VHH binders against SHC-transforming protein 3 (SHC3). Designs and how they scored, part 20

Target 1, 186 residues: SHC-transforming protein 3 (SHC3), of Homo sapiens (Human) (q92529r149to334)
Amino acid sequence: LGPGVTYVVKYLGCIEVLRSMRSLDFSTRTQITREAISRVCEAVPGAKGAFKKRKPPSKMLSSILGKSNLQFAGMSISLTISTASLNLRTPDSKQIIANHHMRSISFASGGDPDTTDYVAYVAKDPVNRRACHILECCDGLAQDVIGSIGQAFELRFKQYLQCPTKIPALHDRMQSLDEPWTEEEG
Key: E = the ipSAE of ESMFold2; O = the ipSAE of OpenDDE; V2 = 0.75 times the mean of E and O plus 0.25 times the DockQ between their complexes.

## First folded at step 7 (VHH; framework vhh_7d4b_2)

Design q01 (from p03 with T109E; at its last look DockQ between E and O 0.58; V2 from the best seeds 0.61)
Fold by ESMFold2, look of step 7:
Structure q01 (fold): chain B 186 residues (1-186), chain A 125 residues (1-125)
Amino acid sequence: as target 1 above (186 residues)
Amino acid sequence: QVQLVESGGGVVQPGRSLRLSCAASGFRFSTYAMGWYRQAPGKQRELVASISGSGGSTNYADSVKGRFTISRDNSKNTMYLQMNSLKPEDTAVYYCAKSWTITNPSFGETEFDYWGQGTQVTVSS
């Protein structure tokens, strides 16, 4: 709580999500996350044992997922989960891979039987727009990571309900690239 | 394997109480919000109550508010529904539910996509 928790995980990359996750039915959301993991894993050398051969995606799934970004793919990273953000840094160079403010993170999934060692989350940022970010979290760590994300969601929302005016420190304004707020749901 | 097993249903007279239980296994229970749905004959399933992963937030349908209480015991991987002052209109199959996706509450309510087999609750004279 407060400063957050930090995990060392592997960042596999991200893939653009061309539709709001809210605008998709729940069966499609799970399929999107699994397809995103599969597409990114196919593109990254290594993690061969967690990759399963599967059928080509449906036309619907292909219309929802866009281009992948494999910058930093396969690197061990420091993931810090707090009520403010999910922060991804390279441990060696102190380079920021992504800093996703809690308002910009809509959904997370992973650690289930089909994706035991993976966590995926959907977030917006100026570089990747709305994208599904894929983490590889071996040795049962995926369940701890997804659990910490869930706890952060709950704690941030509780803070908002108690002190709505104080939660958005450093006042956000309309972004020219993308709006992190959920105003128009299609 | 993920399992949601409901118990505690039965036939009771109006005004009586029942306590439903949902035993969960195959996933980290405390991570996920959980819910109770019900389905009366010829009707769609409706959300009766929901509870956050920590148990700190609950929601209720207007028709049950003040009469039903949802709770969870994360040490036992079990969710409960205490149903007081039962009415004939509460007659339904009650389902325990979870979602595979964790929704940020700022983006909307959790909608559930996995259910147990259900337990019958019948309120009649």
Scores: ipSAE 0.510, ipTM 0.731, lowest interface PAE 1.3, mean pLDDT 79
Fold by OpenDDE, look of step 7:
Structure q01 (fold): chain B 186 residues (1-186), chain A 125 residues (1-125)
Amino acid sequence: as target 1 above (186 residues)
Amino acid sequence: QVQLVESGGGVVQPGRSLRLSCAASGFRFSTYAMGWYRQAPGKQRELVASISGSGGSTNYADSVKGRFTISRDNSKNTMYLQMNSLKPEDTAVYYCAKSWTITNPSFGETEFDYWGQGTQVTVSS
């Protein structure tokens, strides 16, 4: 990916995810992202999503999804995807909306038949805590974006494996991600 | 519409080889990880192998490591499973699988939620 790939997409906001994605089964994780897309699209005017009448969210999903942050919702943004991070900026590049380190991003989905024009990803940051961020990516762009995210995940992981440092057992890797991001004050 | 069509199954003797194919359509094939599952009679479905969208990363169940090879040709929208040194224990219906989700490998393995109809593989003397 080099310096990364940049897309112009619409940011729709995010919804807090109150539970670790690691603690949830795959079905639940998938449902959370879909539900998040649905809720955000309902909340943001002009969001293009003929969401078919979804079954009422399960009580479980309602307990996992918290409050939405619709700051910057509906804004066209510059999304830069690299092995380091997902960087979201205003079009004039003057303001950073979010900079999610790759290590803080656990899960991404997009381009499925029900949400063809959307990409959702779960990330941790100091402002939103753990949240599912929703991107509107029209005209097939969603598959480009999710493909780039996937590639970034893969490449970053390969880099990690090549580093002689004790590859913590997958179990240990899971625990380290739950540790609060201590900003190393460099 | 997403379609996954498996082929290449059959009856073989132990120690023989078989190559499965999965023809995919209805989505950008190269974007998503793909996998092979199998389900033996009376057993749960299990992941056999997975491959990243680019094909640069592969994972295998311990039971098939060194014997099976997963690959893909993105230009043909086709995924393959080369099965060598087949054993009776490999007898199962084999399913091609895809996911609309991507898991950061640091957080866990990629899982799948869409399946083909499956192809029968029988290993018997």
Scores: ipSAE 0.730, ipTM 0.866, lowest interface PAE 0.6, mean pLDDT 89
ESMFold2 (binder alone), look of step 7: mean pLDDT 83; pTM 0.839

Design q02 (from p03 with S54D; at its last look DockQ between E and O 0.53; V2 from the best seeds 0.57)
Fold by OpenDDE, look of step 7:
Structure q02 (fold): chain B 186 residues (1-186), chain A 125 residues (1-125)
Amino acid sequence: as target 1 above (186 residues)
Amino acid sequence: QVQLVESGGGVVQPGRSLRLSCAASGFRFSTYAMGWYRQAPGKQRELVASISGDGGSTNYADSVKGRFTISRDNSKNTMYLQMNSLKPEDTAVYYCAKSWTITNPSFGTTEFDYWGQGTQVTVSS
């Protein structure tokens, strides 16, 4: 990715996620991000896809998703994806909306068949705590964005594995899903 | 539109080999990790193998390790699964898979959530 790849997308805000994504199975994580997309689309005026009748959210999902922060909602932004971070800036690049370090991003997802123009990712930051951030990526751009995020994830992980620290083999990590990832407080 | 089309399935005897292909379209193939899943009758779908976008990293289920090889040709938008030393236990519908929902590998295993229609593989004497 080099210096990273930049996309112009619309930021729709974020929703607090009250549980660690590590503690949830893949299906649940997927459901959370999709539900977050749906909720934000309903909350933000002019968002595409808000008009389809939503199934009532499960009690479980409602307990995991907290309050929304719709600051900067509807704003066109510059999204830079790198192995270091996802950087969200205003179009004039004068204001940083968010800079989420790759280590703080646990999960990313495209939308469901009804929300194909959306990308969501879960990140930790001091302002929003743990939150799912929603991006509107029109005209097929969502595929490129999520692909770039995935590529960044993979590349960063490869870099991590090349570091001499005894990193358990990916296979061993599948078994150790229960081991608390010690956040190295750097 | 994203399309994943599997081919190469069939009926083979134990110990024989089979090569599956997945033709992908509708997205930047090289930017996505891809995988193979299988589902046997009465069993849950399971990850068989995965490969990074650049093809530099591969993972295998323990049950197929040493027998199966996943590969990709990004110039052809095609992924492959070479299956050697096939066993009756390998009988399943095999699915080509794309990542649309992604977990940071530092936080967990990458799983896939977009699938083709599948191709039947039957290993029987």
Scores: ipSAE 0.637, ipTM 0.839, lowest interface PAE 0.8, mean pLDDT 89
Fold by ESMFold2, look of step 7:
Structure q02 (fold): chain B 186 residues (1-186), chain A 125 residues (1-125)
Amino acid sequence: as target 1 above (186 residues)
Amino acid sequence: QVQLVESGGGVVQPGRSLRLSCAASGFRFSTYAMGWYRQAPGKQRELVASISGDGGSTNYADSVKGRFTISRDNSKNTMYLQMNSLKPEDTAVYYCAKSWTITNPSFGTTEFDYWGQGTQVTVSS
């Protein structure tokens, strides 16, 4: 994808993820995104709905999620999704809120029945370290956004398989459980 | 409302073939990798085959490689499992599956956490 696909969504904020997503089983990953959406929605005025938390978070979830960052919370933003990155910009496009390179994004969730208007994704950046970022997507847009993210993941992976880096052990094969995220070596 | 509906199961003799179908609705089918699981009596559910959202990547359990073929038709929101050279040990309830999350393939294979009601396959003489 050259220029990518751009959506206007509401950025609700992010919450720190204290453990590597590679070290967590799949059930825990799903629970993390749902808990992150719930916590951030409760903290942001005008979020579309509260999640009903029937049970306290498990000790496991409390040990995994850290502090929220609500800078820019509730702002409508431009989200551009390409094979290179997820790029988040302010309404006037003069400031980049975040630019998450594809190699720094581990997984995404959204558009399912109890998160109909939300997309969450886990990524690293220099400001927030590893965090789960929450987007509110009105009018059924969440399915389009998660679909575009999925397409970007698949297309980037195919590009990687055709053009491996000079460190092929890192991205030239499927990443194993418990490997930490690394930056590309120059 | 997300639905996964399996069909095509039945009782067959060893060496015969069956084709399973999974009709999907309530989500953007082409976004998600899909899979077939099976659960034999007294055993845990196990992954049999998986296929990427665009259909370009497939994976199979060792016990079915060369005999089973997974495919999908994104225009019909349907996934298939062609099962050839069936053996008594293939007897199980077969489930189609999706996940609620999308994993970046660089971080691992997509894991599945949502299943249909299943279709029974019985291989006996």
Scores: ipSAE 0.542, ipTM 0.724, lowest interface PAE 1.0, mean pLDDT 80
ESMFold2 (binder alone), look of step 7: mean pLDDT 83; pTM 0.834

Design q03 (from p03 with T101E; at its last look DockQ between E and O 0.56; V2 from the best seeds 0.54)
Fold by OpenDDE, look of step 7:
Structure q03 (fold): chain B 186 residues (1-186), chain A 125 residues (1-125)
Amino acid sequence: as target 1 above (186 residues)
Amino acid sequence: QVQLVESGGGVVQPGRSLRLSCAASGFRFSTYAMGWYRQAPGKQRELVASISGSGGSTNYADSVKGRFTISRDNSKNTMYLQMNSLKPEDTAVYYCAKSWEITNPSFGTTEFDYWGQGTQVTVSS
C-alpha cells in the first residue's frame, strides 16, 4: 500500500459498541454492524440506504449498541487507508475526523448484498471509545474500500510477524486490544 | 446472488490425492477470505483451511497441516483444496465458505457465514 490509498467517501457517523467484538459470536457481530448501518442511515438525511423493513432490533442488540456520534455525518471525506491507520479527513484536509490506528481496528464489513454501498468498521479511539464507523461508498466503491482495508490488515500483520519481537500468542494479542488506548506520549 | 459450487469430490484410497474446486460468483471474489470446511458423519463442521482475499495468507487445521494446500485463482473466481496423503479420517462432506467480514488478524480469525452445498470425499480401502 506504500503511503496508502485514498478514497472519497461519505462519512455517516459512528455508533458506540458497548461490548468487545471478540466476546461476541459471528452472528451477533454481523447483526451489530448491520444494525449500526441501519440506525445511522435512518438518522442521517440523504443516506441512500433503502434498508428493507428490518425486524425490530433484538433486546440484545439494543444492549450492545450505544449512542451515535453523528458529528461530520453526511460529509464527504477523504479516507486514507494504510498499514498504519485509517485516516478520515475533511475534504479540505484541514481537519482530522478520525485517525484509527490499525491495531485499534478489529474488523470491517461491507459490500454485501444487504449493504452494498456501505462499509462499516469497528475501532477504538479516545473520542468515541469503541465504535462502529459507517461509510457510504457508492457505485461499487465499497468493494474497493473494503478490499483495501483487507489488504492493509494482511500486510500489517505480515510486518508484525517479521519483527523479531516475541509474537504474543493470539490470546495475548486479543487482550491488547482490550487495553485502553494509552497514547504513548511520544 | 452469491453462489459457491464445490466439485472434485469422490472416493479414493488412503494415501491418494484429491483436488477440490470451488467456483464462486455473485461477489468480488478477490476481496473476501475463503475457506474450506468439512463435516464428518456424526461430527461438527470444522474449519479445514482458509485463505485471504489476496491469497497471501493461509491457515490450516492441525489435522491437515502438511497434507492439504488451499489456494485460489482470483482471475477465475475459483478456490482450490489440494488434499494429499488422504486418510480415512478425512472422510467428510467438504464445504466451500465465504465471509463478508474482514477481520484484523491481530483481533482473531475470519469467520464464515456463507456455504456451498458441499462435495463428498470418501477415503476408504
Scores: ipSAE 0.618, ipTM 0.814, lowest interface PAE 0.7, mean pLDDT 88
Fold by ESMFold2, look of step 7:
Structure q03 (fold): chain B 186 residues (1-186), chain A 125 residues (1-125)
Amino acid sequence: as target 1 above (186 residues)
Amino acid sequence: QVQLVESGGGVVQPGRSLRLSCAASGFRFSTYAMGWYRQAPGKQRELVASISGSGGSTNYADSVKGRFTISRDNSKNTMYLQMNSLKPEDTAVYYCAKSWEITNPSFGTTEFDYWGQGTQVTVSS
């Protein structure tokens, strides 16, 4: 319910993720993000980056990534990050491109040396199912965007820990919450 | 490019204190979560403490909670680990780590993907 923070970024599109991110080791999740960025950059007109002309992906990565959705690809958008959601809207705010509630977002990454101007996050919604969404965030903005997403995760999780049903064993390990995100949750 | 330089390790007696520092460069420090890992001889590397980019959230391993305090000074691009009431079991190489990835805590734990060279902490008589 807080007002959140708003960034202007470029939406590059999304690619379906066919397996739960919880089931994948850290190295694999990183490779999925890089491959997703590469595929979207190759498909979006005029996109430039270190990911163009990538080698064919490994068989493992090809089995985890599904079809892309390039509707709105390459459009400058308003991204609002709050404890409730990541909300993506067109520049005039007349159309919602995506609204991902915090409960439906499993992870985000970006701003590392290989993805300096990109932020990727995995979320579930009725249109794209579980998908990796790609944002282009120029001029060092990626680090601000990923930082805001992290803060939103942190604040939302603290709200969860203050729930009356919280058990003592979870109190000290914020990152050890056992509730799964599943493909079937809407 | 990215550099994480640990310092402050040494040899101390049980019950004493040390303060570790991690000087960071090559990225916008305040944006990213940071952590301390340790690896004792013959054991797997374990997360000791982590801190959010803003410094507003911290997490500790059960074995160090109440004795260790993680903090950061974003104006100095430095993270700290204050280690009080040291025990022989705290003997390890301590590594500064950063994360380019964040995990929603409802779906798992944040993992770190870049490491310093480490600083040795030895607790013995």
Scores: ipSAE 0.448, ipTM 0.673, lowest interface PAE 1.7, mean pLDDT 80
ESMFold2 (binder alone), look of step 7: mean pLDDT 81; pTM 0.820

Design q04 (from p03 with T103Q; at its last look DockQ between E and O 0.59; V2 from the best seeds 0.68)
Fold by OpenDDE, look of step 7:
Structure q04 (fold): chain B 186 residues (1-186), chain A 125 residues (1-125)
Amino acid sequence: as target 1 above (186 residues)
Amino acid sequence: QVQLVESGGGVVQPGRSLRLSCAASGFRFSTYAMGWYRQAPGKQRELVASISGSGGSTNYADSVKGRFTISRDNSKNTMYLQMNSLKPEDTAVYYCAKSWTIQNPSFGTTEFDYWGQGTQVTVSS
């Protein structure tokens, strides 16, 4: 990816995810992202989501999804995807909406038949804690974006494996991600 | 509409080889990771192998490591499973699988939620 790839997409906001994605099964994780897309699209005016009447969310999903943050909702943004991070900026590049380190991003979905024009990803940041961020990506762009995220995941992971540092057992890697990002004050 | 069509299954003797194919349509094939599952009679479905969208990364179940090779041709929208040194324990219905989700590998193994109809593989003397 080099310096990364940049897309122009619409940011729709995010919804807090109250539980670790690691603690949830795959089905639940998938449902969370879909539900998040649905809720945000309902909340943001002009969101193109002809969401078919979804079954009422399960009590479980309602307990996992918290409050939405609709700051910057509906805004066209510059999304830069690299092995380091997903960087969301205003079009004039003057304001950073979010900079999610790749290590803080656990899960992404997009381009499926029900949410063809949307990409959702779960990330941790100091402002939103753990949240599912929703992007509107029209005209097939969703598959480009999700493809780039996938590629970034893969490349970053390969880099990690090549570094001689003690590859913590997968189990230990899971625990380290739950540790609060202590900003090393350099 | 998403379609996954498996082929190449059959009956083989132990120690023989078989190559499965999965023809995919209805989505951008190169964008998504793909996988092979299998389900033996009376057993749960299990992941056999997975491959990233680019084909640059692969994972295998311990039971098939060194014997099976997953690959893909993105220009043909086709995924393959080369199965060598087949054992009776490999007898199962094999399913091609895809996902609309991408998991950070640091968080665990990629899982799948869409399946083909499957192809029968029988290894018997």
Scores: ipSAE 0.743, ipTM 0.874, lowest interface PAE 0.6, mean pLDDT 89
Fold by ESMFold2, look of step 7:
Structure q04 (fold): chain B 186 residues (1-186), chain A 125 residues (1-125)
Amino acid sequence: as target 1 above (186 residues)
Amino acid sequence: QVQLVESGGGVVQPGRSLRLSCAASGFRFSTYAMGWYRQAPGKQRELVASISGSGGSTNYADSVKGRFTISRDNSKNTMYLQMNSLKPEDTAVYYCAKSWTIQNPSFGTTEFDYWGQGTQVTVSS
């Protein structure tokens, strides 16, 4: 659909991700999302059900995960997924919680047997920097949400492949955005 | 209870073909990119080919490009690897792979962190 697909989900919060995707091996990305879900679920009142999977070694993850942002934690939100962005709004107040451009979203996880009711994704925005954002989705909805995100990734990438010279700023910006803490600001 | 079950391995003469299958269950198959890895004796596991969730995008290791074709049938929850012009250096255990994450392909090649039990491919002589 041209305007995207919209879901009503619960926003649980986010946790800073202190390392760039360049420096993270792939199995660590899954551990990051599972640990982020666990930590945020412990902190959010009114969460439907706590994810209590066996804890991975948290010593390594403690160096990768930073501070939580719970400003909108536990709020029901309208999530719109399109090839342009993941847009998070309150349904009634029209307040924007976050607008994550596809160029700023690196990966997502969730809706698996071990994380049935959750979706997590890593993105950058002006307020939270690079962070893992956690959504609680009602029964069965997490699979639809993660599927829609995957479809949006594929469609956006196909658009990029058809016109790569028309999006050079996007590619360069996303690469630079992915490693801001690695470069000195001077 | 995610399962990836490989089949179609065997012993084959150089220059011949073999078709591997991976039956997937316990997750929504079409959502995830899938891949084939192989591990030869004494070597590290290496990615051979990958395919997007829709099947519309594929990638191959240079050593198999032009000889191997990855495909998927999302209605059967099955991924395939057609292996033509097989060489003795293709001898390996071949693993079907998925990721627990969905990666934005604009950030690089899809990687995988979950494997099946593998199927042996032996190219004799």
Scores: ipSAE 0.663, ipTM 0.835, lowest interface PAE 0.9, mean pLDDT 81
ESMFold2 (binder alone), look of step 7: mean pLDDT 81; pTM 0.826

Design q05 (from p03 with A33H; at its last look DockQ between E and O 0.61; V2 from the best seeds 0.67)
Fold by ESMFold2, look of step 7:
Structure q05 (fold): chain B 186 residues (1-186), chain A 125 residues (1-125)
Amino acid sequence: as target 1 above (186 residues)
Amino acid sequence: QVQLVESGGGVVQPGRSLRLSCAASGFRFSTYHMGWYRQAPGKQRELVASISGSGGSTNYADSVKGRFTISRDNSKNTMYLQMNSLKPEDTAVYYCAKSWTITNPSFGTTEFDYWGQGTQVTVSS
């Protein structure tokens, strides 16, 4: 498919998500991303302070999140959103920060009043397992970024439905969303 | 300040139609998925229909498929539910809903975590 839509955003890092989405109340995904953003922002010096004040996390939310990875934290990056993947590169495009195929991305959240300048998405990869990846999107960009991610989800899903031999696999995957992370292939 | 304001409810006879509206403000409407829930007295709230930010993807509960149509007009920040061939079991308070989270549809439906005050629909002879 085409080259996608590219944004320049700041990558803050990621934090492991220890539970399958199937084990969670449907209302908790936004709460998980808010807590993930809070923890990663606290750990990254010089992150924009729009989310400095925190509500105390519930004990359930505290048990869902694991260790953070700040290897590339604080860098401005090129984010390309396409129906194939979310691709994060250094500005010169010489180094991959992360590349997540659409198959591996569960959900995205952001742009709400508590996390106005942030977008978070949960994805799996061999390095970080299931993790919530945090982007800082200044100047009102957050809602544009999550809108582009949503459109990529929709377009990929429509393309998948046009492949009849894969319809049973899509159906099976939809019924087994939020599988325990330890049951994944890694 | 996010606001979701439902309208268009009322009392109608079985077999008739109603169109519900949800006026939204306080967020970029076209970015986020929207949905309609309903709740009858003494029953649990159930998802009736959902629609993607662009309007290109919709889902329906089995009980309303073929009778109800969800739509949105992003230029007016308004979502609609066209309810045809109404039955007494459709009697409920209908709620407009949104979420700050967008779920990849190959993994399931988007969860909703913000609701309006609701509008009453009563289908009675």
Scores: ipSAE 0.572, ipTM 0.734, lowest interface PAE 0.8, mean pLDDT 80
Fold by OpenDDE, look of step 7:
Structure q05 (fold): chain B 186 residues (1-186), chain A 125 residues (1-125)
Amino acid sequence: as target 1 above (186 residues)
Amino acid sequence: QVQLVESGGGVVQPGRSLRLSCAASGFRFSTYHMGWYRQAPGKQRELVASISGSGGSTNYADSVKGRFTISRDNSKNTMYLQMNSLKPEDTAVYYCAKSWTITNPSFGTTEFDYWGQGTQVTVSS
């Protein structure tokens, strides 16, 4: 990715995620991002939500998703994806909306048939805590964006592995598909 | 519509090799992680191998490590599983898998929520 890749997308805001994504099963994680997209699209005027009538959110999802932050919602932004971070800026590049370090981003989803024009990712930052951020990416751009995020994840991880001193014991754990993800409460 | 079509399954003797293929359509193939699952009779479905969108990263179950190789040709929208040194324990229905999600490898492995119809692999003397 070098200096990174930049996309122009619409930022729709974020929703707090009250639980660690590590502590949730895959189904729940997926549901959280979908629900987040749904809620934000409902809240933001002009969001192109071809939302099929979704089943009412489960009580579980409601307990995991917190308050939405719709600051900057509906704004066209510059999204720069690199191995270091996802950087969200206003169009004039004068204001940083968010700079999410790659190490703080746990999960991303996008381009699926139900949410074709959306990308959602979960990140930690001082302002929003742990939140699912929603991007509107139209005209196939969602797959580009999610692809770039995936590539950034991969490259960053490779860099990490090349540094022998920092190979967390976690890599050994990742090879055992069967070991429960223990949250190290750091 | 997303389609995943497995092929290459069959009956083989122990120690032989088999190559599975998964033809994918209905999405940008190179963007997403792909994987192979298998389900043996009376057992739960298990992840066998996974590969990143670029093909630059692969993961294997311990039971197949060193014997199986997952690969992909993004120009053909096809994923492969080369299975060498097959054992009777490898007998299962093998499923091609896709995910719309990506997990940061630092946080865990990418999981999958869409599967093909599967192809039968039988290893027997």
Scores: ipSAE 0.810, ipTM 0.904, lowest interface PAE 0.5, mean pLDDT 89
ESMFold2 (binder alone), look of step 7: mean pLDDT 81; pTM 0.814

